# Designs tried in a protein design chat: VHH binders against Uncharacterized protein MJ0119. Part 2

Target 1, 224 residues: Uncharacterized protein MJ0119, of Methanocaldococcus jannaschii (q57583)
Amino acid sequence: MDSWNMKGSKMVDVNEITKYLPGFNCGACGYKRCDLFAEALLNKDVKLEDCPFLLRERFKENYEKLKEILKIKGKIKKEEKYIGVIDGYEADFLLKPLPNECSCRETLLIMDKKELKVGDYIRYRPLGCPIPHFAKIIDEYHGFYIIHVVGPSHRITGEKIEYKDVGIAIVVAFEGIVEGKVPEVGKTVKFIPKHCMMQKVHSGVVVQVEGKRVYIEGIDLKVF

## First folded at step 1 (VHH)

Design c11 (framework vhh_8cml_1)
Fold by ESMFold2-Fast, scan of step 1:
Structure c11 (fold): chain B 224 residues (1-224), chain A 126 residues (1-126)
Amino acid sequence: as target 1 above (224 residues)
Amino acid sequence: EVQLVESGGGLVQPGGSLRLSCAASGRTFSSYDMGWFRQAPGQEREFVALISWSGGITDYSDSAKGRFTISRDNAKNTVYLQMNSLKPEDTGVYFCAADTYLGFSEYYTPGEYDYWGQGTQVTVSS
């Protein structure tokens, strides 16, 4: 009942939360706009730590202010659970970027006929996702492209980057750092890539584990 | 944590080339994301180029695209900026900057970098 040391409850509005968010509208937290993320925070659909920028030194005061504001909503879960925002499915863990990388690594099968090279920026829609993604190709092998997602549906930096539109791409593998229980090689897992704009639960087979770093393939197992 | 020292600047004619180097002290260089910024006389520092810790991500300002190439040698703790087709408007002090845990949007903002070199002068004239 002590919501801001007042007799009676006072509602926290979206604007009061949004002013302390980074304001980048970059989609790294799974929402295209910071005000949508603020609304999700008030609905307890996400946590503050889902915005990667709030954990940076520059935003530590903002993070502390937001924690104080959100104490009105109370804390949830003794055990961490990773739940897809759109579909409501439970994941085994959250997959985070490798250290100092801007997103988890995705391996793409691209059907478009465009000539692509390492260093190219692309616009693609993952099969099964309605949201266009913007990415940089960081590696290639045997017809597959390994990419970093560098933005959701728009860039906020003001730099003029030429994106090659490749249409629909199939994401065949993910690589990143596990937040949660580290799986064993060979296990089928459910996970949420941190950079996923829809925060959807993905599934795949763990092919490689090194500490908390995992490589997961989304290949159909045909197990019934 | 890390010290950065730029070198390779100098006076060059329009259309010429220079290769800038940024040498970092310490064994943790390979964990740092890096940027090059420049400051023209009487102007604020502006973004020129970036490279991630692994070298897998690079980007350039519009004025630098097609003319400049950023690269790094993690074994030598050095990042390079190869500048071709230099123009008088490229004149300025060039700084390298480093930090860990930079998000993609943070590479473009001078205020997001904790570590800076002293700068190296590039003059394009005569």
Scores: ipSAE 0.000, ipTM 0.106, lowest interface PAE 19.9, mean pLDDT 74

Design e01 (framework vhh_etentamig_d1)
Fold by ESMFold2-Fast, scan of step 1:
Structure e01 (fold): chain B 224 residues (1-224), chain A 124 residues (1-124)
Amino acid sequence: as target 1 above (224 residues)
Amino acid sequence: EVQLLESGGGLVQPGGSLRLSCAASGFTFSSYAMSWVRQAPGKGPEWVSGISGSGDYTYYADSVKGRFTISRDNSKNTLYLQMNSLRAEDTAVYYCAKDLGYYFWSDSYYFDYRGQGTLVTVSS
């Protein structure tokens, strides 16, 4: 993790970087702790702008100081290509789970009339996907259900979990951490959710960006 | 009628190489992704490698990455699999497949293949 510049400056320590980071340990940069993000900065695996807080007014001096400390840093490593296995389409990025979560978050519109609660396990088939999914409801928002895809892993572990079958569900949004080029709000993007069993390229409109954390709505564009 | 005819299999020693071919007819070959699927004795079918319709994108199962190369010639309607550094575990009947998918009613992957396959036996 240590670096040294050509002007005879001492090696740059992870601690010297970390003290200028916001210290929120919020995960928006893709790392659970700010010191892990500092290590990644020194390894040239990420850029300062991957932390959403460093570009805000209250961290202006921190950002300037970090730019000077990392002044010897060249171009970031070449971006990987993300290609769907079944269709051969190229995605703009891979969407990974939030730190310590088992899948990207999906927001579902469920038409089934069963009573559902946060903490329930469900079985559903996403509209447009031939594979049944097993999921845990982690939140509810104005009649939409936010879930983690947990199966078929529970079948493998032999856990006796009661899954409520809700039939076909419409996936209206995805949320996760970008691996690759971070999109801008309002852009239509192609992405592969890491938890997708078929590794297919999905499309959607970016609604929110916070560093590498993005919220994408999967909607059809209407034409006249 | 979709027809796929595999060839190129045979007996080979560990560490050897073989090149498989698949002659396709009855559909617009360049418009479809193609795959190689194998079935070892007593096992179910295993997807091995895939290639996009254009040939620009290729995909491999972890068990064969770095050893196998998939390619296609759309002018000849032919799919290829170059197999290097063969292992005893590669012994199987190899099938050329048009598209692959997962089917809800069977809870299984399905491969649209029409040929008899070509047998590859890796034995010392």
Scores: ipSAE 0.000, ipTM 0.095, lowest interface PAE 18.3, mean pLDDT 76

Design e02 (framework vhh_etentamig_d1)
Fold by ESMFold2-Fast, scan of step 1:
Structure e02 (fold): chain B 224 residues (1-224), chain A 123 residues (1-123)
Amino acid sequence: as target 1 above (224 residues)
Amino acid sequence: EVQLLESGGGLVQPGGSLRLSCAASGFTFSDYYMSWVRQAPGKGPEWVSGISSSGGSTYYADSVKGRFTISRDNSKNTLYLQMNSLRAEDTAVYYCARELWFGELLPYEFDYRGQGTLVTVSS
């Protein structure tokens, strides 16, 4: 009764915000559930536009109502600096895996003529990287393979997995969740994939943005 | 195993009413946005209506707005579509659908659809 009489303000409950969110619990905003995103909105850690569905015509009324409810003055957390370990260069953002995935998605051009299919495990060296990578093919289209970097299972669990050695592969795209300032489509960016063994700054061109989820093409391991 | 079982379809005269039901099992129904989708003979699928996980927000295609009402009962794991003032062009198989986004974002992305229930509006 006597412990709080000066700053008793009307608090907006997490549930009051969550009811106007799409409710897909899809992870595109960087949170596994819409109620966790609602909590982050209340803490001013994220913006409404980090949910890709709120900007769509079907959710226009929800977006406007949420803007009104969240019309509070406050601070967004200070943007952190991301420094590559090997070269010491600064990146614009860190690229994290999609929710429940073990690495960012990489799209590879593989020149080796071995028969490959979704579900196969491969060993490759990215062009420009001195370290061999161990990956699982999760999708394919038009001669490109989408992979997760899984690491050598024998070092983690002792399980024996047969990896098809495909030699040098060209990494043509990355997909993941941005930690830091989300870039605009068409922008050339510098980023560090969280799963990168060297924590090296990569560069590329952003071709798609959906909330915090980005697709980056034209990948280079040289930056300046 | 995720299952969606639609019921309530049938033959009805123009201007009549029908109530469709969808019984959901194998997942936490209250966590998912749900939709009704229809497919008329010889045509592609058309999104009809959607409802948020709590039921607090509802959406309708312009072709059915003011005539159809979507609702849900999370305690019974059931989705409903009340159809009033039915027209010949409403003739279709109606599907209950669970919405989820997987990478490539397409209009009306559904990770699961039911078997459907046929609605025929004819004199």
Scores: ipSAE 0.000, ipTM 0.180, lowest interface PAE 16.4, mean pLDDT 77

Design e03 (framework vhh_etentamig_d1)
Fold by ESMFold2-Fast, scan of step 1:
Structure e03 (fold): chain B 224 residues (1-224), chain A 124 residues (1-124)
Amino acid sequence: as target 1 above (224 residues)
Amino acid sequence: EVQLLESGGGLVQPGGSLRLSCAASGFTFSTYAMSWVRQAPGKGPEWVSGISYSGGSTYYADSVKGRFTISRDNSKNTLYLQMNSLRAEDTAVYYCAKGPYDILTGYYEPFDYRGQGTLVTVSS
């Protein structure tokens, strides 16, 4: 959930931008209301030029003022922390999948006694997460399984996939690409894996860094 | 038992709109937060939007903010997702998901209750 202070600041920013928009609420920019377009501009989802009215001579001063405001507020927004949706904790960065991969890599300790091999599809619930995950085993290392979270892909592709239910698994590591400030090796960090369905803040220790690619191990650290 | 039934998906051209519905049964819908989650071909699951038990708070992934609107009708036990200005990258199976907490009882239920999903394809 957004903190009260962050939500209030965002509303002030949206209102300031909306003041300089044409106010037609016509949908020409792809948004039914000008305040929704203002919010999308703050999020860098759209360009000012997507509003055709701002390109008219009548709105030239509005266009220049909006460019100035968005440059300033864009810098402020870039420096804002990432907030977990469920518990409101602040994260240091988002963790994205490696290039051409469908999810961040998770390293699992699986307690179930089923025989597992690379290429198998599994269903597991991560310890500390209320939601079961569907995954494909992509590698194995000293009894740990490295997986991609694939979700119920058979519903998308129509392929029949047999998932082996392994119960609760302990996620001991994450690997991915940092969006935000790249941490130093040895630092305890808070992060949100992009593939997390709850967008919950996770904690761990950074054990390897290569550019923006990081490997983070879970340490069972409790932070308030 | 918890049942979630999504509907409203289909083939739509870029710039078009769709409204998804999720009919919920087997639990007290009005006391749980609800979410929409999607999974695109070749991608992992992505959280799209969430709504509090009362509908008083809504939140969105940056990828859909300003284009999608989540809402609920507690009298009909139905969750909605209004999708406008659809893009090719919105192509995915969309799942309705029950939150883990009952706000009335305080009980935590750590199971993934999702429906079968509804396919949204955005192409010409």
Scores: ipSAE 0.000, ipTM 0.198, lowest interface PAE 18.1, mean pLDDT 76

Design e05 (framework vhh_etentamig_d1)
Fold by ESMFold2-Fast, scan of step 1:
Structure e05 (fold): chain B 224 residues (1-224), chain A 124 residues (1-124)
Amino acid sequence: as target 1 above (224 residues)
Amino acid sequence: EVQLLESGGGLVQPGGSLRLSCAASGFTFDDYAMSWVRQAPGKGPEWVSGISWSGGSTYYADSVKGRFTISRDNSKNTLYLQMNSLRAEDTAVYYCAKVGYSSGWYLEDAFDIRGQGTLVTVSS
């Protein structure tokens, strides 16, 4: 198409939306001109329903066309987002390993009574995940173990590694680098840990933020 | 019955490229994460790369990261491994493996060699 060469031009997008707006420039939507309202719609500052004339019978076809145009633009934006494939939920960001680390840090509550120490290799199944994980303990505090997910034998050293089987573990926190929009402390977020073999969307509360580095405590909440 | 059939191996010079394929049958391919595992002469099996059931996430052993690319085509029930910048130490038989639970299977069972694999020989 002719608009192909102008794809992503903000002015072209504003003009395409504006032609389907009532054109009254009446201020009822909070903007004095329809082209300013069109720009606000593209920025997601307002909804189509904020224009009372679009909800009238006369403009019903315009409203449906605008919904479809904005849905297409939203789909392009969503294609740049991180989507969990099993459940189809959008994540707010991808959580990447800290610099020079092999995986995001997971904080585990391990119920098994085996003696564990920093440097040990463990095999565990996260509660709510069907796949066993192989990890190295990198830190410990107050009975919690911080681990890197390292994968199966020979990946780290080229030698046979004995993994201590600890059964089911509860993943209580994740720490890593945000790829995407950095959240604020206290917000409930959806994220995908890069090392997750099933690419499932996780949820949690942001407890600490330092630049792009975040610490998220896992609670199975959804924000809708 | 789960069947995994690897192909695409061969003799290649250092710095060369090969593309491996794995044809899967006997299970719902798009429900499972998949991995490539290799076994070099005189060594045990080692994990090379993994991909989520959708292809949305990929993981690599440090020795192959930046050189190998794992991908999948769920419409064809096929897993791929694009291998670039091959080195003598990449010489091995390459196997694909289904990852995860299957009627009592654990991760070790998922990495069991199902087929004959495909031999990659990197030699000057």
Scores: ipSAE 0.000, ipTM 0.197, lowest interface PAE 14.8, mean pLDDT 75

Design e06 (framework vhh_etentamig_d1)
Fold by ESMFold2-Fast, scan of step 1:
Structure e06 (fold): chain B 224 residues (1-224), chain A 124 residues (1-124)
Amino acid sequence: as target 1 above (224 residues)
Amino acid sequence: EVQLLESGGGLVQPGGSLRLSCAASGFTFSNYAMSWVRQAPGKGPEWVSGISGYGGSTYYADSVKGRFTISRDNSKNTLYLQMNSLRAEDTAVYYCATDEIFGVVIPLNYMDVRGQGTLVTVSS
């Protein structure tokens, strides 16, 4: 249930604690994941010293930061949760299309030697995804293609569109609007693209942030 | 070395139109997003408009939406800004800019401006 402290006390987020923990998820503290240990710390069920790694020289600054944070009195802030349908994994945020666009933007490395141009419709299978995708090329740079996923809309509208089959493509970037907590540049993130047919959690590194708009790079591996 | 040369500015009456050009050299033009940035007298730089490498995506500041149109001709290595319905508040030196990051649009508040700019004065 919602336990809000409305008297101006600072709310402490589980993620604010977790980012200063070692991140090994090794079970040495009695919890299988560092985020579970962070939750236990906020509930005062365990002590910082129960994590053996926080007392090592490498984590000296992390330990001091955690001591400062945990001096702040408050209740756990309720977090928005974005859960992948297929794997059940939790994402940091949902990635939505840019305004008036039909999908998030994907940047593809296409290995096929066909001549392609902006405006072409393509059929591809993303590396690591079992489902063929239907897309329109909306931009191009350095041999990469930026696309909108448009399928299976062509079957719904009854339009006869010729798709060029390019085989397997490597998705190297996503661009869209964050729904949830906006990440910092350089952060490795987990996210669900709203247009993903399987609603799987994806991962990558945030390269650019402008308000809620983010550009995320990395080979799109839908596993952890 | 990246070189950008802006032109097309001048004195125009309110409600008038101007077309700005930016000639680019020293890099593969089609591989980079391009932007227009302006600096009005006594103010800091303001991002005006952006366009992706092949022109499939265009972006505009709220102050210019519906009045300005950004475009590019990659065969000529040239960026354009068509400015219609000009207002006194559009008076500024206009610069074109590109980023150093492959394919990524320049952040709105931190842009590399490399040209000398072109002055647009809107007055009666």
Scores: ipSAE 0.000, ipTM 0.206, lowest interface PAE 16.6, mean pLDDT 75

Design e07 (framework vhh_etentamig_d1)
Fold by ESMFold2-Fast, scan of step 1:
Structure e07 (fold): chain B 224 residues (1-224), chain A 124 residues (1-124)
Amino acid sequence: as target 1 above (224 residues)
Amino acid sequence: EVQLLESGGGLVQPGGSLRLSCAASGFTFSYYAMSWVRQAPGKGPEWVSGISPSGGSTYYADSVKGRFTISRDNSKNTLYLQMNSLRAEDTAVYYCARSPYEYVWGSYDYFDYRGQGTLVTVSS
C-alpha cells in the first residue's frame, strides 16, 4: 500500500531530524520526547528555535544541519514585523511573558532606602518612561529586584493593594518569550515588551537564550 | 572548592513519594540558580527542574510538571526535590547541578558543577 510507504517515508524524516536533536527529552520545547518535537517541526507546528539547547556551542553543527534539512522538508520560517505604536520604529521581535505569568520579567535597580521583600507591591517610574508602573516583586539577587508589572487589573478586581513608592527605578534587564526571530547571545536587539503601555521599541544586549526564552540586559533607550 | 552532595534516593513503588536533598558548599549558594538533572539507564541526561537564586521562580520539564516540586533553603545551603506520583519512567540517577546563569534552565552539558548523583528506582 502506497499510504504505508508514505507513512514510512515520514517516519524516516522524523528519525533523520531526531538524530540531530539534543536527546534530553526535557519538555522545554513543549513536547515530552525529542522525536515528538521532530514530528511537530515537520508538521510546521513549532520552530527549530523552540528547542532551548540547539543554539548552544555543543549543538551548533546540529542546528545548522537541522536548519538545512527543515528548509528542504519543513519550511518552518516566517517573516514578521513588529512596529512600535508611538514612534513607528520596527523591532526585531515582540517579547511576551513566560507561560502563566502576567508580564515579562523586569530586573530593577532601586535606589530608594525602603526595605523590600519578595511578595511586596511597588510603584515606580522606569528611567526613560513618563508613566508610573505598578509591580509585584517576585525575586531578588545581588541587590536587584525582579518584578512583574501588574498594571490596572488589580483595580478592576477591587482588591485593596498597598504599593510602596520607590520613585525612579532603572530597568537593567528584561526576560520573556520571543515572538519572532530568536536572537543569539551577544547580539544587540530591538524589541517591544508586550506589557509596555506605550508599546515603544526597547534595546539591549542578549545575555542568555534558551529556545524562545531570552534574557536581555542594558539601558532601555526607548528610541531606535 | 565547589561541592554538591545529593541524598534521599532509594527504591519506591509506583505512585509513591520521595524527597531528594543536595548539600552545597564552597560557593555563595544564594547567588546561583540550581537545577536537578536525571539520567535513566541507557539514556542521555534529562533536565528535570530549575530554581532561581531566591527560590521565587521555579521551572519544570513537562514530564514532571505537577508531580515534582523544587525548593531551596538558602540559610542551610540546601536544594530539594519533592517527587510525588512516581512512575517507572522516573527511574534514574538524579544529579544536583549549579547553573552558570541565574535565571535560565540549562542543558546538562552547560552546568558548571554537578554532584555525584543519587539513584531513584521506581519498581514494584
Scores: ipSAE 0.000, ipTM 0.292, lowest interface PAE 13.1, mean pLDDT 77

Design e08 (framework vhh_etentamig_d1)
Fold by ESMFold2-Fast, scan of step 1:
Structure e08 (fold): chain B 224 residues (1-224), chain A 124 residues (1-124)
Amino acid sequence: as target 1 above (224 residues)
Amino acid sequence: EVQLLESGGGLVQPGGSLRLSCAASGFTFSSYWMSWVRQAPGKGPEWVSGINSGGGSTYYADSVKGRFTISRDNSKNTLYLQMNSLRAEDTAVYYCAKEGYSYGFDTLYYFDHRGQGTLVTVSS
């Protein structure tokens, strides 16, 4: 349950850390924004040394200041737990959309032979999910389609959107930002995609990790 | 498929202003992060600015922060860079860049599908 005060205190902490970071928003630490790196530092998902600029001469004072702040805040860190609504299983992390995207990226294997192109809106049912999904194709790669889920039907009420029905699709991968402990490449993980309407725990194998951005394959809606 | 056409460069006096444009086609512009990258004569490429898919979040290199403003018009499939208080060190070819795609994020930190560029020359 979110309160205004809880959201405000988290953002204040992030801003306090961010002002001592280099401010380049260059992605060298694995995050495209310094404030995302600050959030990761508060969550103990990364180390200060993961920012290559903080160890340079001109940032020595910033580095020492950040160590002091993180020692104090680290003593009062709260644990967060992610429980699937349908099954009641605990996930290792919540998978959030990439910054300012409307959903996590899903990679689909579409069995339908219908002509599809980037920009098309589709209706599909993920294999293993009872709920039809509505999505926009944002890219294509070697016969796979990368999509954003455009959300529940109420977002499209009153609009003339032509959805191409592709039937059942196999979700082969998810890509997004980890909220929680960042997994290691090769590990089997349990996660909840933030955009999942059922908030069901998914499982998969982590194929790539860069900062908190992860790419997960071998997707299943069964966990053991 | 993906096409990016930069324009708006030219010769300008120190302290002057220029507005660069990038006309995008061949992809769903509103779904991608966009960036400006520049390359000065004899130097490697330097990331200048980035903007998220919706246009609400903007990011800048320290060298241009407070002087440059990135924006986009998703209805026109166009990316902009407003450059104010130009300095001799801003002289470069400016490239429009779409977020790279790969299977997974093999292209994280890469700027694929950049256009031909537009030359900005600031006279000393």
Scores: ipSAE 0.000, ipTM 0.153, lowest interface PAE 16.0, mean pLDDT 76

Design e09 (framework vhh_etentamig_d1)
Fold by ESMFold2-Fast, scan of step 1:
Structure e09 (fold): chain B 224 residues (1-224), chain A 123 residues (1-123)
Amino acid sequence: as target 1 above (224 residues)
Amino acid sequence: EVQLLESGGGLVQPGGSLRLSCAASGFTFSDYAMSWVRQAPGKGPEWVSGISGSGGYTYYADSVKGRFTISRDNSKNTLYLQMNSLRAEDTAVYYCAREDYYDSSGYLWFDYRGQGTLVTVSS
């Protein structure tokens, strides 16, 4: 499992970065411990400059060493952490759910003639995926349905849910939070949706970026 | 507490067969998709096969498709991997793994895995 390798690598990297942090565990950077700040740096959730002590003369050498370590670790993370399990393809980033959501948002084109509404649970097979998906419709936009993949979560809670079978659906967009390098609007990207059962690399064009939140649409461009 | 215990590994000649088992406890087995993951000597983990909670859907890595069969018995809380036409390249420690679609850490898709069982394919 690539995810298992990612966790192992992260632990080693956290220890290496933490050695060069001030070690005060004072909370000035928003984290109670320097090792938690080191973890946030590796996740690109914070900047080195968010630690006020690293900007002081005493820690100038530490700051320079941390910049080089993060440059090296960032390169390794980009290359190794985001490798699809099934095909071995490399992704540019991992796409995580929006805060407090159970999956990335998928936008579906559904050709089935059933009447669907927000709040409905559906069973669909994405075009190009051999596995049926179980989802909740969370929004509707001009005939497209925005869903959360709920998978086994409701079964774990013991809730009894009736799913409307809609057959094959075309996934036309994904929305979520980038883990890794944030792409620019207009770029073609490869990514792994965190909720993907097969951990397969997906591709698309970035349509909107707000911080680490991105909206990616399916690709119809030809390469020459 | 969740426990996964693999068995059935051993030494086998190329072209031979082995059946792996994984005994699960501490959770409602039928609510979770399960996978087999292997790690060859000196290499990272490789996903091999997966099965839905109901057993109705199975999927396989291209390297094992047509040779391996994943199955489960939800009444016995047991996962199986039938391995046929084994090759030297199948030599690895095989792990039973429970899928977690909602991993809050962002670093583990499989929230639990077993101890592993060694499969050696050699003449």
Scores: ipSAE 0.000, ipTM 0.121, lowest interface PAE 16.1, mean pLDDT 74

Design e10 (framework vhh_etentamig_d1)
Fold by ESMFold2-Fast, scan of step 1:
Structure e10 (fold): chain B 224 residues (1-224), chain A 126 residues (1-126)
Amino acid sequence: as target 1 above (224 residues)
Amino acid sequence: EVQLLESGGGLVQPGGSLRLSCAASGFTFSSYAMSWVRQAPGKGPEWVSGITGSGDSTYYADSVKGRFTISRDNSKNTLYLQMNSLRAEDTAVYYCAKSPEELWKLLTEYGYFDYRGQGTLVTVSS
């Protein structure tokens, strides 16, 4: 009865949190469903601020209520498990954006280059990914372009943005903040970029570590 | 393929009421949360209201809470917004929007919706 009551209480806590989340199941927080995000909040795997709807004025009341509930019901110890939503593989850690940035830094090799400059918005398809991506070029380094995935901002602000279609691009590196166990330089790791639209586990070699900040070179190109 | 067609907008006096409709096609309507978004002249888009795919949960912006009611009829693939006690500041083009549910359909953290309709104009004036 005790064990049964403990499990029932845990599910009730997840449902109580989910009740105050936007309920759009939109994936913007990095989870397909709000109840999965609620479970992650209770496990201290994510922050409320990872849901962009909760940061809006209309959800301020929900945000404050959720802060109170999580302060009371938050777990002291969490089990760190990162499972790719689409592929079902286990990752060593979640890779989050650098402070004040909208996405992880991705380094692209563009297969068919057009005239591009820092500040340009581009549309591309990552090799091995079936969906088009929209990004802003933030830097250029040794012939590669460093980007933030920004999506179609005109859907949100009504702003007219011209995206230069660059076709297929290879994502050769990632830079961000580790959530989970920080790897050592030289290790081959499996990770999920927080705002990866496929929520696919990526493989790479860690080439630089500074605290929780890592630079990873990708090795997950498909042969077939 | 995905189509959203809004209707029901028009000119109404302050304190009046209007009911907006959105006819949806090209996707499994009951599987997606739906929203109403508005854009007043010279301003950015403002999220107004949302409803889960089942219709069991509804959400409202503070500016419309208690005055607007969102609802849906999944058998007719139609979304509704009942607007009561209308004010001059409610003047805007109102858009029906499909919320993304699958992560591979989102491109950024700020993607509220992966599709929106053409809009219907609501003008509240004396």
Scores: ipSAE 0.000, ipTM 0.144, lowest interface PAE 14.3, mean pLDDT 72

